# Ledger of designs, part 15: VHH binders against TLD domain-containing protein 2 (Tldc2)

Target 1, 198 residues: TLD domain-containing protein 2 (Tldc2), of Mus musculus (Mouse) (a2acg1)
Amino acid sequence: MEDTLSGEEGEEEEEEEPAPAPAPQDPVEPQLTEASQVLGASEIKQLSLHLPPRVTGHPWSLVFCTSRDGFSLRRLYRQMEGHSGPVLLLLRDQDGQMFGAFSSSAIRLSKGFYGTGETFLFSFSPQLKVFKWTGHNSFFVKGDLDSLMMGSGSGQFGLWLDGDLYHGGSYPCATFNNEVLARREQFCIKELEAWVLS
Key: E = the ipSAE of ESMFold2; O = the ipSAE of OpenDDE; V2 = 0.75 times the mean of E and O plus 0.25 times the DockQ between their complexes.

## First folded at step 6 (VHH; framework vhh_enristomig)

Design k04 (from k01 with A96T; at its last look DockQ between E and O 0.72; V2 from the best seeds 0.74)
Fold by ESMFold2, look of step 6:
Structure k04 (fold): chain B 198 residues (1-198), chain A 119 residues (1-119)
Amino acid sequence: as target 1 above (198 residues)
Amino acid sequence: EVQLLESGGGEVQPGGSLRLSCAASGFTFSDYEISWYRQAPGKQREWVSTIYSGGSTNYAESVKGRFTISRDNAKNTLYLQMSSLRAEDTAVYYCTTDEYSGDTFTDYWGQGTLVTVKP
């Protein structure tokens, strides 16, 4: 088995690029397959700067949204079948707060927690805050038939969604050392969108 | 075998009312969330309303305050009471549920019932 490096700009190893591209241009901005009902163009640009480099250049494809597909976690899981790429969950609650998560993996039913440290939580209040992996545990995503959880520790979840995709909760947790993502620990969802980034 | 049979569609004037029914069989009706969807000519199918097994409900913004979903678990029947009907409500209305079994999701749809709101 011969490993030959034919990469574009790398030397020996592809360790980080301390001097990234001089400026983002239209080709490097995220291309959405349709308009988001949760985030506007400014929020999308801000959030995109925090995404892993491996998703740069991939369009964001809307796989599920509650206004079209219904308020049902079962329908979300069904629409996720066949996708393995990273997912952005974008939420707007009934108080108008915008928040969500980037998952390194598709949203699916699971027996335990899965995912990687690329996973993060975020909120706009209105300033964007991104809550990255702390390294204290690996409790990134867990999908039950009647609930979806992201981030955990000591029985509390960074983001928790009920099977009706209407009720949810957010608590500080060890995985992300996050603040409560909404105005309070319990919230009701106005809009939820799931985007795959290929 | 799961079966869903819609009825109650018809022609109505703007501002009028209709009541749709969906007779269900082949599963434990009370354990499942059941939904109404609709499809207008040339449009993609869209969600209208869901009633959950515990009796709570949710509605699309376009129908809130005008439509009421309900279920009669003793008769295995789902209902949609529509009022203040508008031309944009013209569509084929479907009832539907999802089953998760054997690590697979299966959706079940009725044949639909046509609602026409005369302009």
Scores: ipSAE 0.620, ipTM 0.858, lowest interface PAE 1.7, mean pLDDT 87
Fold by OpenDDE, look of step 6:
Structure k04 (fold): chain B 198 residues (1-198), chain A 119 residues (1-119)
Amino acid sequence: as target 1 above (198 residues)
Amino acid sequence: EVQLLESGGGEVQPGGSLRLSCAASGFTFSDYEISWYRQAPGKQREWVSTIYSGGSTNYAESVKGRFTISRDNAKNTLYLQMSSLRAEDTAVYYCTTDEYSGDTFTDYWGQGTLVTVKP
């Protein structure tokens, strides 16, 4: 009685090679509703890489620009009414310096600072520098009738704009540990754009 | 009720001059910034000039050096002196102010006045 030991050939479960990680999707170039007068295609592409993942692929809608809508912070607030989405502020000063801010939410009047750690400041000098939240404080965005403020520390603001949207200031602040965004601490605004990313 | 009434529009030759007026009522005229806008046929409305409550002024680059915004607070009247007029200045000109009511902004607009620059 030859006990035919049927060797159970253990089927080696071919470990399915993990499907190659999807090729890094070419950064989807943001779709703008119209051409920016502040940034070119190269700057837009560079800046888009620093935006939060939740707004990646969202169109950029021009809600306000000084060339069309005038130099008025009040007008900016009015045009922001009905928007809740994040905002990209793009500035060009009279020296031709390009800089700005990303706000995690719409720009509005507020009694205090609002926003989240997604808020950041940036400057093209000439290379893009991005100044992210440090975690030190939560002084992201504050708006009143006379000024718009982004980032704060020791009585200074990372970005400050007056009610006329004509004068601004930029100082190092604890919120973003930023450099001066312009060539000078005080600057005059040549163009300001507000884009909603929703 | 806030009311804005533009006047002074008309036909003018290139290089000519025109003075627009905006009579304002229903608010404290001196406390508000007031602006001129214009809309050409088939184009978007564009900002022209603003006079702020403090009396400072700003102008669109296209009109800078040619247009002068001013106000008479005693008459509640805004003015736009236009000089060296061009064909591209042809538009309906509007006076506007933004009022803040504590929670919302309301913009007020006049009916506009037509300026036509033609040979």
Scores: ipSAE 0.885, ipTM 0.945, lowest interface PAE 0.5, mean pLDDT 93
ESMFold2 (binder alone), look of step 6: mean pLDDT 80; pTM 0.796

Design k05 (from k02 with D98E; at its last look DockQ between E and O 0.62; V2 from the best seeds 0.77)
Fold by OpenDDE, look of step 6:
Structure k05 (fold): chain B 198 residues (1-198), chain A 120 residues (1-120)
Amino acid sequence: as target 1 above (198 residues)
Amino acid sequence: EVQLLESGGGEVQPGGSLRLSCAASGFTFSDYEISWYRQAPGKQREWVSTIYSGGSTNYAESVKGRFTISRDNAKNTLYLQMSSLRAEDTAVYYCATEEYDSSGEFTDYWGQGTLVTVKP
């Protein structure tokens, strides 16, 4: 009685090669409600790569610009009323330097500093430099009637704007360990835009 | 109640001059910045000039050297002296201010506007 051991050739289940991970979706170019007078398409694309994932794909809505709304910090605060979302501040100074800040929340009057570690400063000099939160302090954003401040350390601000939105300053600060965002520590503003990303 | 009333608009030839006035009432005029804006037909509103509470001034690049903003606090009146007028200066001109209250709220006030037409 020859027990013919029928060798069950185990069908090697061809391990379906895992479907190639979907090609990294080309970073969705942000949709702006109108054209920026500060940044071009290239700069917008570069800057969008550094935004928090939670705002990726959100439209950019122009809430304030100096050419339309005037050189007034009070006007900026008024226009920000009703918005809670993060804000991108874009600046061009009189020397043509482009720089700015991302705020994790709306720009407003405050008694103290507010915001989160998502806040950062940036400059195009001419390459994009992004200055993220260092963890040393939480002096992200503060606004009063006379000035807007972003980043602080040793009595200096990473970005400072006066009440007229005409003069500004930028110094290295512990919050962001930033370089001077403009060509000079003190600058005059030619154009300022505030975009809400919600 | 805050009121702003523009006047002095009209028709003028290119290269001409015109003086606009904005009569203000219902607030402490001297304590606030006040601005001129304009809106041309089919265009967005644009900022023209501001005079701040401290008396400093700023101008849009398009009007710099041609327009002069001033105020008479005794008369609660804002002025815009326009010179070397161009066709592109044709617009309705508005005065506006922002009031800030003790609650931390901002209220903006606008006039009805005055039409300036620059044509040959």
Scores: ipSAE 0.910, ipTM 0.959, lowest interface PAE 0.5, mean pLDDT 94
Fold by ESMFold2, look of step 6:
Structure k05 (fold): chain B 198 residues (1-198), chain A 120 residues (1-120)
Amino acid sequence: as target 1 above (198 residues)
Amino acid sequence: EVQLLESGGGEVQPGGSLRLSCAASGFTFSDYEISWYRQAPGKQREWVSTIYSGGSTNYAESVKGRFTISRDNAKNTLYLQMSSLRAEDTAVYYCATEEYDSSGEFTDYWGQGTLVTVKP
């Protein structure tokens, strides 16, 4: 880039830069209607800092969890009926890894991809990483009867969940430029929760 | 039209066994995943086990190794073989499935439940 070609000014060896952007205002502490079995208070607070402003201050309502509702994508879709979103999907896999997605709208069956650039993927390893929209495509969420996909671009998905809500996968994808969200590309779910943030 | 009817509940001593059945009618049983749930007095209903249309199974951690779900597609019947029963297994047990129809809607179907009581 032209700033990089301007010698070592800017990013390389010079700490001086234009006035820094103001620090973000601290968000309101999120209020959950019940305790999460996937994330603790610290993780919830960290994740809340990355949510779009329109959900700030809204309580998180648990609409679906596998321990109550079962390991079934069809039941997840059923529990989503009547909701418009937005939705936070929180997963813990059998290796203890925590990760998931924020969807700009409710999880539903769809003919193609839907959603907006507010959608993102995230992982804790144990440090939180948030993978926001790259702008390269608009393949945010796609719901089939036997699979749920979030993020795409090359026949692989940023997050893929089987209809049994037990098997899943994660690959880097163009939509989010994400890392593999779990320890390995294929994972088994220990607990999945869907929260509506409105 | 869809009907689910549980049976086989009763009283049992700790360490005992029971076999629950769920008779299904009004749908193509073999095409559906179908599950057991339970609800203890004063508690929220919880998932116990699912058998998927392809025959694979999954279990809640609290029952894994003690309960076995199975299905007989010829008889349209779901089973739950429970062994090594504990006091915390006392609950009303339900079978459930859901239908996705051509109108684009999901519908839940639940049985009336069968009571399992594990004596203290």
Scores: ipSAE 0.739, ipTM 0.895, lowest interface PAE 1.2, mean pLDDT 88
ESMFold2 (binder alone), look of step 6: mean pLDDT 80; pTM 0.789

Design k06 (from k01 with F105W; at its last fold request DockQ between E and O 0.85; V2 from the best seeds 0.87)
Fold by ESMFold2, fold request of step 13:
Structure k06 (fold): chain B 198 residues (1-198), chain A 119 residues (1-119)
Amino acid sequence: as target 1 above (198 residues)
Amino acid sequence: EVQLLESGGGEVQPGGSLRLSCAASGFTFSDYEISWYRQAPGKQREWVSTIYSGGSTNYAESVKGRFTISRDNAKNTLYLQMSSLRAEDTAVYYCATDEYSGDTWTDYWGQGTLVTVKP
């Protein structure tokens, strides 16, 4: 009987300070500077609930998309110049699967892995799954001239993108203990978007 | 100095063909991926096609099967063979590339060449 923890409820307590007047904007929905071609409103709302608190209230600004800017990792790096992040990568592959990553900082060329434990991978299949940092290593993001990697360990990457931003791969990795993000380990990108949440 | 110069634009009837060229200088052409973009009046610039340094290619859905990108590394020249042209292809066409130097990315663009597909 009474397996669930029960606590004392019902007493009224004074707040230390009055709450600020409610903001005029919708408190549960992020504001995008333009429509996403990858995620619809439902998916955006679901994903936003998992973002770190520091991005709350900041609009999402589209800084790169493959159909406008080209299928090119080098073009993505160029469009990242001047941004500090954080960045949301949204992908739709040729099979119609939606997945991607949140990066604590901007996507850039790097000598090694960078980022923080705020970084995560996600997929819709069709329900959202979020793969947060396991704490086993700190292999969050690494940018090479001709590849981008997020999450590593045991010789595989959680998300890997070729320099052509058309070919990619996903494997379970120690950083996020993720499932394969697409329907298969290898995928081809239909659309990739990079959003800055500053 | 890096320079890109497009040529080959002009007026053409629907269903016609044109060949665009992009002459490149000031960098090692064969090491770079190079792309075509276009901008119709009153619209944002959009990607058309890329040829990568290894010779593979990719195309926007709107031009697949009608346009062919190619390069001649000996002549430092990028080409776009355009066939089965439509009114929607009317635009200024640009070639462009990106360079990483001094820990920064720089993009280079030509001034463009106008393609007009007459009604």
Scores: ipSAE 0.839, ipTM 0.933, lowest interface PAE 0.7, mean pLDDT 89
Fold by OpenDDE, fold request of step 13:
Structure k06 (fold): chain B 198 residues (1-198), chain A 119 residues (1-119)
Amino acid sequence: as target 1 above (198 residues)
Amino acid sequence: EVQLLESGGGEVQPGGSLRLSCAASGFTFSDYEISWYRQAPGKQREWVSTIYSGGSTNYAESVKGRFTISRDNAKNTLYLQMSSLRAEDTAVYYCATDEYSGDTWTDYWGQGTLVTVKP
């Protein structure tokens, strides 16, 4: 009685090769409502990679620009009325330097600093540098009739703009541990844009 | 109520001059910055010039050296002296200001005055 040991060839379950991880979706290029006079397509693409995930894919709406709306912080505040969304401030100074800030909320008059740790400063000098919140303090954004301030430490601001949106300053501050955003600590604004990302 | 009323528009030849006025009422004129804007046919409105409360001024690059903004606080009147006018200066010119009430911002605009620069 030859016990024919029928060798059950164990069907090797072909381990289904895990479906290739979906190719990293090419970062969705931001849709602007109009062309920026400050940033080109390359800079926009680079900057978009540093935006909070919650605004990824949101259109950029131009709410204010100095060429259209004038050199006026008051006009900027007026144009911000009705918006609550995060704001991207883009600046080009008279030296042609591009820099700016991301505000977690609309720009407004305030008695004190407001915003969240999503706020950051940036500069293209010429490479993009992004200066994120350090956690040291919460001096993100403050606005009065005479100035807009972003980041603070030791009496200096990471970005400061006067009421005329013509003069500005940038200094290292504890909020963002930023470098000077412009070529010089003090600068004159050639163009300022405020984009709402909602 | 804040009111702004532009005047002084008209037809002028290229190279000519024109003076616009904006009569303001209903607010403390001297404490506010006030601006000129213009809108050409089929174009977006653009900023032209601002005079700030301190008397400093700024101008769009397109009008710099040709236009002069000034104010008479005693008359609550804004002016725009335009010289060396060009065809591209053809537009409706508006004066505007922004007021903060302590709660909200309000922008005020005049009805505009037409400037036509033609041969």
Scores: ipSAE 0.926, ipTM 0.968, lowest interface PAE 0.4, mean pLDDT 94
ESMFold2, look of step 6: ipSAE 0.812; ipTM 0.923
ESMFold2 (binder alone), look of step 6: mean pLDDT 81; pTM 0.806
OpenDDE, look of step 6: ipSAE 0.922; ipTM 0.965
ESMFold2, look of step 8: ipSAE 0.815; ipTM 0.925
ESMFold2 (binder alone), look of step 8: mean pLDDT 80; pTM 0.806
OpenDDE, look of step 8: ipSAE 0.919; ipTM 0.964
ESMFold2, fold request of step 13: ipSAE 0.834, 0.813; ipTM 0.931, 0.924
ESMFold2 (binder alone), fold request of step 13: mean pLDDT 81, 80, 80; pTM 0.806, 0.802, 0.804
OpenDDE, fold request of step 13: ipSAE 0.925, 0.924; ipTM 0.968, 0.968

## First folded at step 8 (VHH; framework vhh_enristomig)

Design m01 (from k06 with S35H; at its last look DockQ between E and O 0.67; V2 from the best seeds 0.83)
Fold by ESMFold2, look of step 9:
Structure m01 (fold): chain B 198 residues (1-198), chain A 119 residues (1-119)
Amino acid sequence: as target 1 above (198 residues)
Amino acid sequence: EVQLLESGGGEVQPGGSLRLSCAASGFTFSDYEIHWYRQAPGKQREWVSTIYSGGSTNYAESVKGRFTISRDNAKNTLYLQMSSLRAEDTAVYYCATDEYSGDTWTDYWGQGTLVTVKP
């Protein structure tokens, strides 16, 4: 019926070049104060889509990384001093797997579990999986002198980090109904980064 | 008061060796993990090695196989044995530890000892 008009409209649609790069106008894309050694730009962008709205527009500031600051949970706690969070923990293990957690508030020494349902675990395997709060309990984050735990419910933890920040573990837990985050339940950390998103 | 004092720095040829010491006082040395850090001119400070209270150790990738951290709890002294030294190891070396007291973390640092590796 309208071959000329449809042809012009169709030609414009058919002649469209490959999709342009993601629109850079939107300020919601994360701005990191420095490059991550754990995640590349694609992973950072994918993960950012799952962050709570309150962090939108805030840069990611690197507060701690194991290669610079040391493989030490106590050093992580010390570097967290004065920050309120929220915090993104990014890990790469010795098998090259990338995973971690978003904490609704700063990583700190605590007597019990703290945090809110904004807290989640994630893994890349190789596609991103995000494990959000199930609502079954409120066991989000617990910091001891010699261990950091995120997610619980049966004496096992969704993410567990030793005081040496080299050894860690991941098990399914009731808080997040997560899969094991690494290739195996026990892993060794190659790099850990803590980013403050405020 | 916690005090840390490094010594043993100096000038050395490439491929040479040095042993750094860190004398500690004012805390129960054997209960603490202790670290070595270094800062090269114009660069940020970086972690070198840690010895944990249980005696296990860890090292930065750049120094693995060349440096050995150890402690003598009877002398309250931390050591760093450096071998196969390279120009990029030139830095001021610091020992450090962290203490949690009064709901606050405090980090303690020595004054540093200079290691210079000459071509």
Scores: ipSAE 0.847, ipTM 0.935, lowest interface PAE 0.7, mean pLDDT 89
Fold by OpenDDE, look of step 9:
Structure m01 (fold): chain B 198 residues (1-198), chain A 119 residues (1-119)
Amino acid sequence: as target 1 above (198 residues)
Amino acid sequence: EVQLLESGGGEVQPGGSLRLSCAASGFTFSDYEIHWYRQAPGKQREWVSTIYSGGSTNYAESVKGRFTISRDNAKNTLYLQMSSLRAEDTAVYYCATDEYSGDTWTDYWGQGTLVTVKP
């Protein structure tokens, strides 16, 4: 009685090679509702790489600019009404320096500082420098009738703008550990744009 | 109710002068910043000038040295003195202000006054 050991050839389950990770989608170039008077295509592309993933692919809508809407922080606040989304502030000073800030939410009047760790400051000097939240404090954005402040430490602001949106200041602050965003600590604004990214 | 009413528009030759007025009512005129805007046919509205509550002023580069914004608080009237007028100054001119009620912002605009600069 020859016990024919039927060798069960175990079907080697071909481990399906995991589908190649989708090629990193080429960073989608931001769509602007109109041309920026502050940044060119190169600067926009560079800055877009530093935006939070949640705003990637969102159009940039120009909500305020000084050339159209005037040199007025109050006018900026009025134009921000109805928007809740993150805001990109783009500045060009009288020296031609380009810099600004990303706010995690709309710019508004506030009793205190608001925003999240997605807030950052940036400057083109001439290369893009991005100054992210350090974790030291949460003094991201504060707005009153007389000024807009971004980042704070030791009585200084990473970016400060007056009520007329004509004078500003930039100092190193604990919030962002930033360099002076302009060529000088105090600057005059040539153009300011506020873009909503939603 | 806040009201703004522009006047003083008209036709003028290049190099001429014109004075616009904006009569304001319904708010404490002296406590507000007030703006002049203009819109040319087929163009976007552009900012022209602002007089702030403190009396300081600012101007668009295109009008700097030619236009003068002023206010008479006793008359609740904003003015724009325009000189050395150019064809490109042809537009409807608007005065505007923004008010914060404590909860919401409201903007107020006049109906505008037409300025035509032509030979």
Scores: ipSAE 0.920, ipTM 0.965, lowest interface PAE 0.5, mean pLDDT 94
ESMFold2, look of step 8: ipSAE 0.839; ipTM 0.933
ESMFold2 (binder alone), look of step 8: mean pLDDT 81; pTM 0.811
OpenDDE, look of step 8: ipSAE 0.919; ipTM 0.964
ESMFold2 (binder alone), look of step 9: mean pLDDT 82; pTM 0.811

Design m02 (from k06 with S35N; at its last look DockQ between E and O 0.65; V2 from the best seeds 0.79)
Fold by ESMFold2, look of step 8:
Structure m02 (fold): chain B 198 residues (1-198), chain A 119 residues (1-119)
Amino acid sequence: as target 1 above (198 residues)
Amino acid sequence: EVQLLESGGGEVQPGGSLRLSCAASGFTFSDYEINWYRQAPGKQREWVSTIYSGGSTNYAESVKGRFTISRDNAKNTLYLQMSSLRAEDTAVYYCATDEYSGDTWTDYWGQGTLVTVKP
């Protein structure tokens, strides 16, 4: 066999354009005000490399966790009162899968979607995958009394949480072009944490 | 004014049982999820159990199988049946709920009832 075909294909696959040069980011480890029950130090360090530069150097403050505050979306909204900074949601489900979202602003009740393209979804399965904004729509976060949604398109949500903060779902969506974040589309939460990064 | 009043606490032997009550007033009890929390001396407050407006329940792992939450919407009363009590269950027990009104969340807490499991 001739190596003439190596490196040349009959069709050109679309290569994603090279990412813009990353901002100079020293691997400054985030300072957490207390230990996470969801992520260990290695996962926290890996995830922190994907956070927007504006949160660098700010400690992570635990505002809500299900073991302390209860399995309640209403309790999460209550604990978010008075915060406007960006939020990191960390979830571990009953299968032990770790995943979640970074929200550009606090989690709150809203009439429609809010947030900015800094918002992203992530999963560890087992390696970290980060699903950044695609630019296809601006459906970042929407908070209802009995559900929280992040990422949308065609009636599916990238991350969906029930009012009991125990049941949830994840589907690919246009906002993030994400994979299903958990082992399957529907999951049960073992622990959820909300951290304010401001 | 919203009021939550816990009762039924006391001293009990290890392995014993107690039933706590939380009498609620000043809101439409059946529309709200209601929670039990507890705080042991020198420890942070922790969640124990929730009963949702539709009647479903959830429990902290530390109490599953030993505690049962229930509600009587006609009496506006929440219950926590505790059995197989252990020294680590010694705490002040609180009932609490959250309300959304005027574009603001407010939490309401009772004053608590002390449960002491004697050594």
Scores: ipSAE 0.761, ipTM 0.905, lowest interface PAE 1.0, mean pLDDT 88
Fold by OpenDDE, look of step 8:
Structure m02 (fold): chain B 198 residues (1-198), chain A 119 residues (1-119)
Amino acid sequence: as target 1 above (198 residues)
Amino acid sequence: EVQLLESGGGEVQPGGSLRLSCAASGFTFSDYEINWYRQAPGKQREWVSTIYSGGSTNYAESVKGRFTISRDNAKNTLYLQMSSLRAEDTAVYYCATDEYSGDTWTDYWGQGTLVTVKP
């Protein structure tokens, strides 16, 4: 009685190689409602990588620019009415330096500082430097009739703009631990754009 | 009620001069920033010049050295002296101001005055 040991060839379950993780979708270039006079396509692409995930894929809508609307902080505030979404401020100074800020909410008049830890400052020198919230304080954005301020510490501001949007200043501050955003601590504005990302 | 009324527009030859006026009423004229804008046919409106409440002025690069903004507070009148006019200066010119009430912003605009620069 030859016990034919039927060798059960165990079907090696071919472990289905996990489908290759979808290739990281090329970061979707933000759609602008119009061309920026401050940033080029390369700078926009670089900056978009640092935006909060919640605004990724949102169009950039130009709400204010000095070339169209004038050199007026008051006009900026007026144009911001009806918007609640985050704002990208883009600046070019008279030296051609590009820098700015991301605000977690619309730019407005305020009695105190407002915003969240999503707020940041940035500068192209020529490489993009991003200065995020340090957690040291919550002095993100403050606006009055005479000035707009972003970041604060020791009586200095990470970004300061006058009421005429003509003069500005940038100093290291505890909020962002930023470098001077321009080539100089004090600068003159050539162009300012405010984009709403909603 | 705030009112702005532009005047002084017309036809002028290239290289000519024109003076626009904006008569203002319904607000403390001296305390406000006032702007000139223009809109050419088929183009977007663009900023031209501002006179601030303190009397300082600013100009678009396209008009700098050719245009002069001024105000007469006693007459509640804004002026734009235009010189060395060019075909590209052809537009409807508007005066405008922004008011903050303590809660909301309101912008006020005139009806505009047409400037035509042609040979």
Scores: ipSAE 0.906, ipTM 0.958, lowest interface PAE 0.5, mean pLDDT 94
ESMFold2 (binder alone), look of step 8: mean pLDDT 80; pTM 0.801

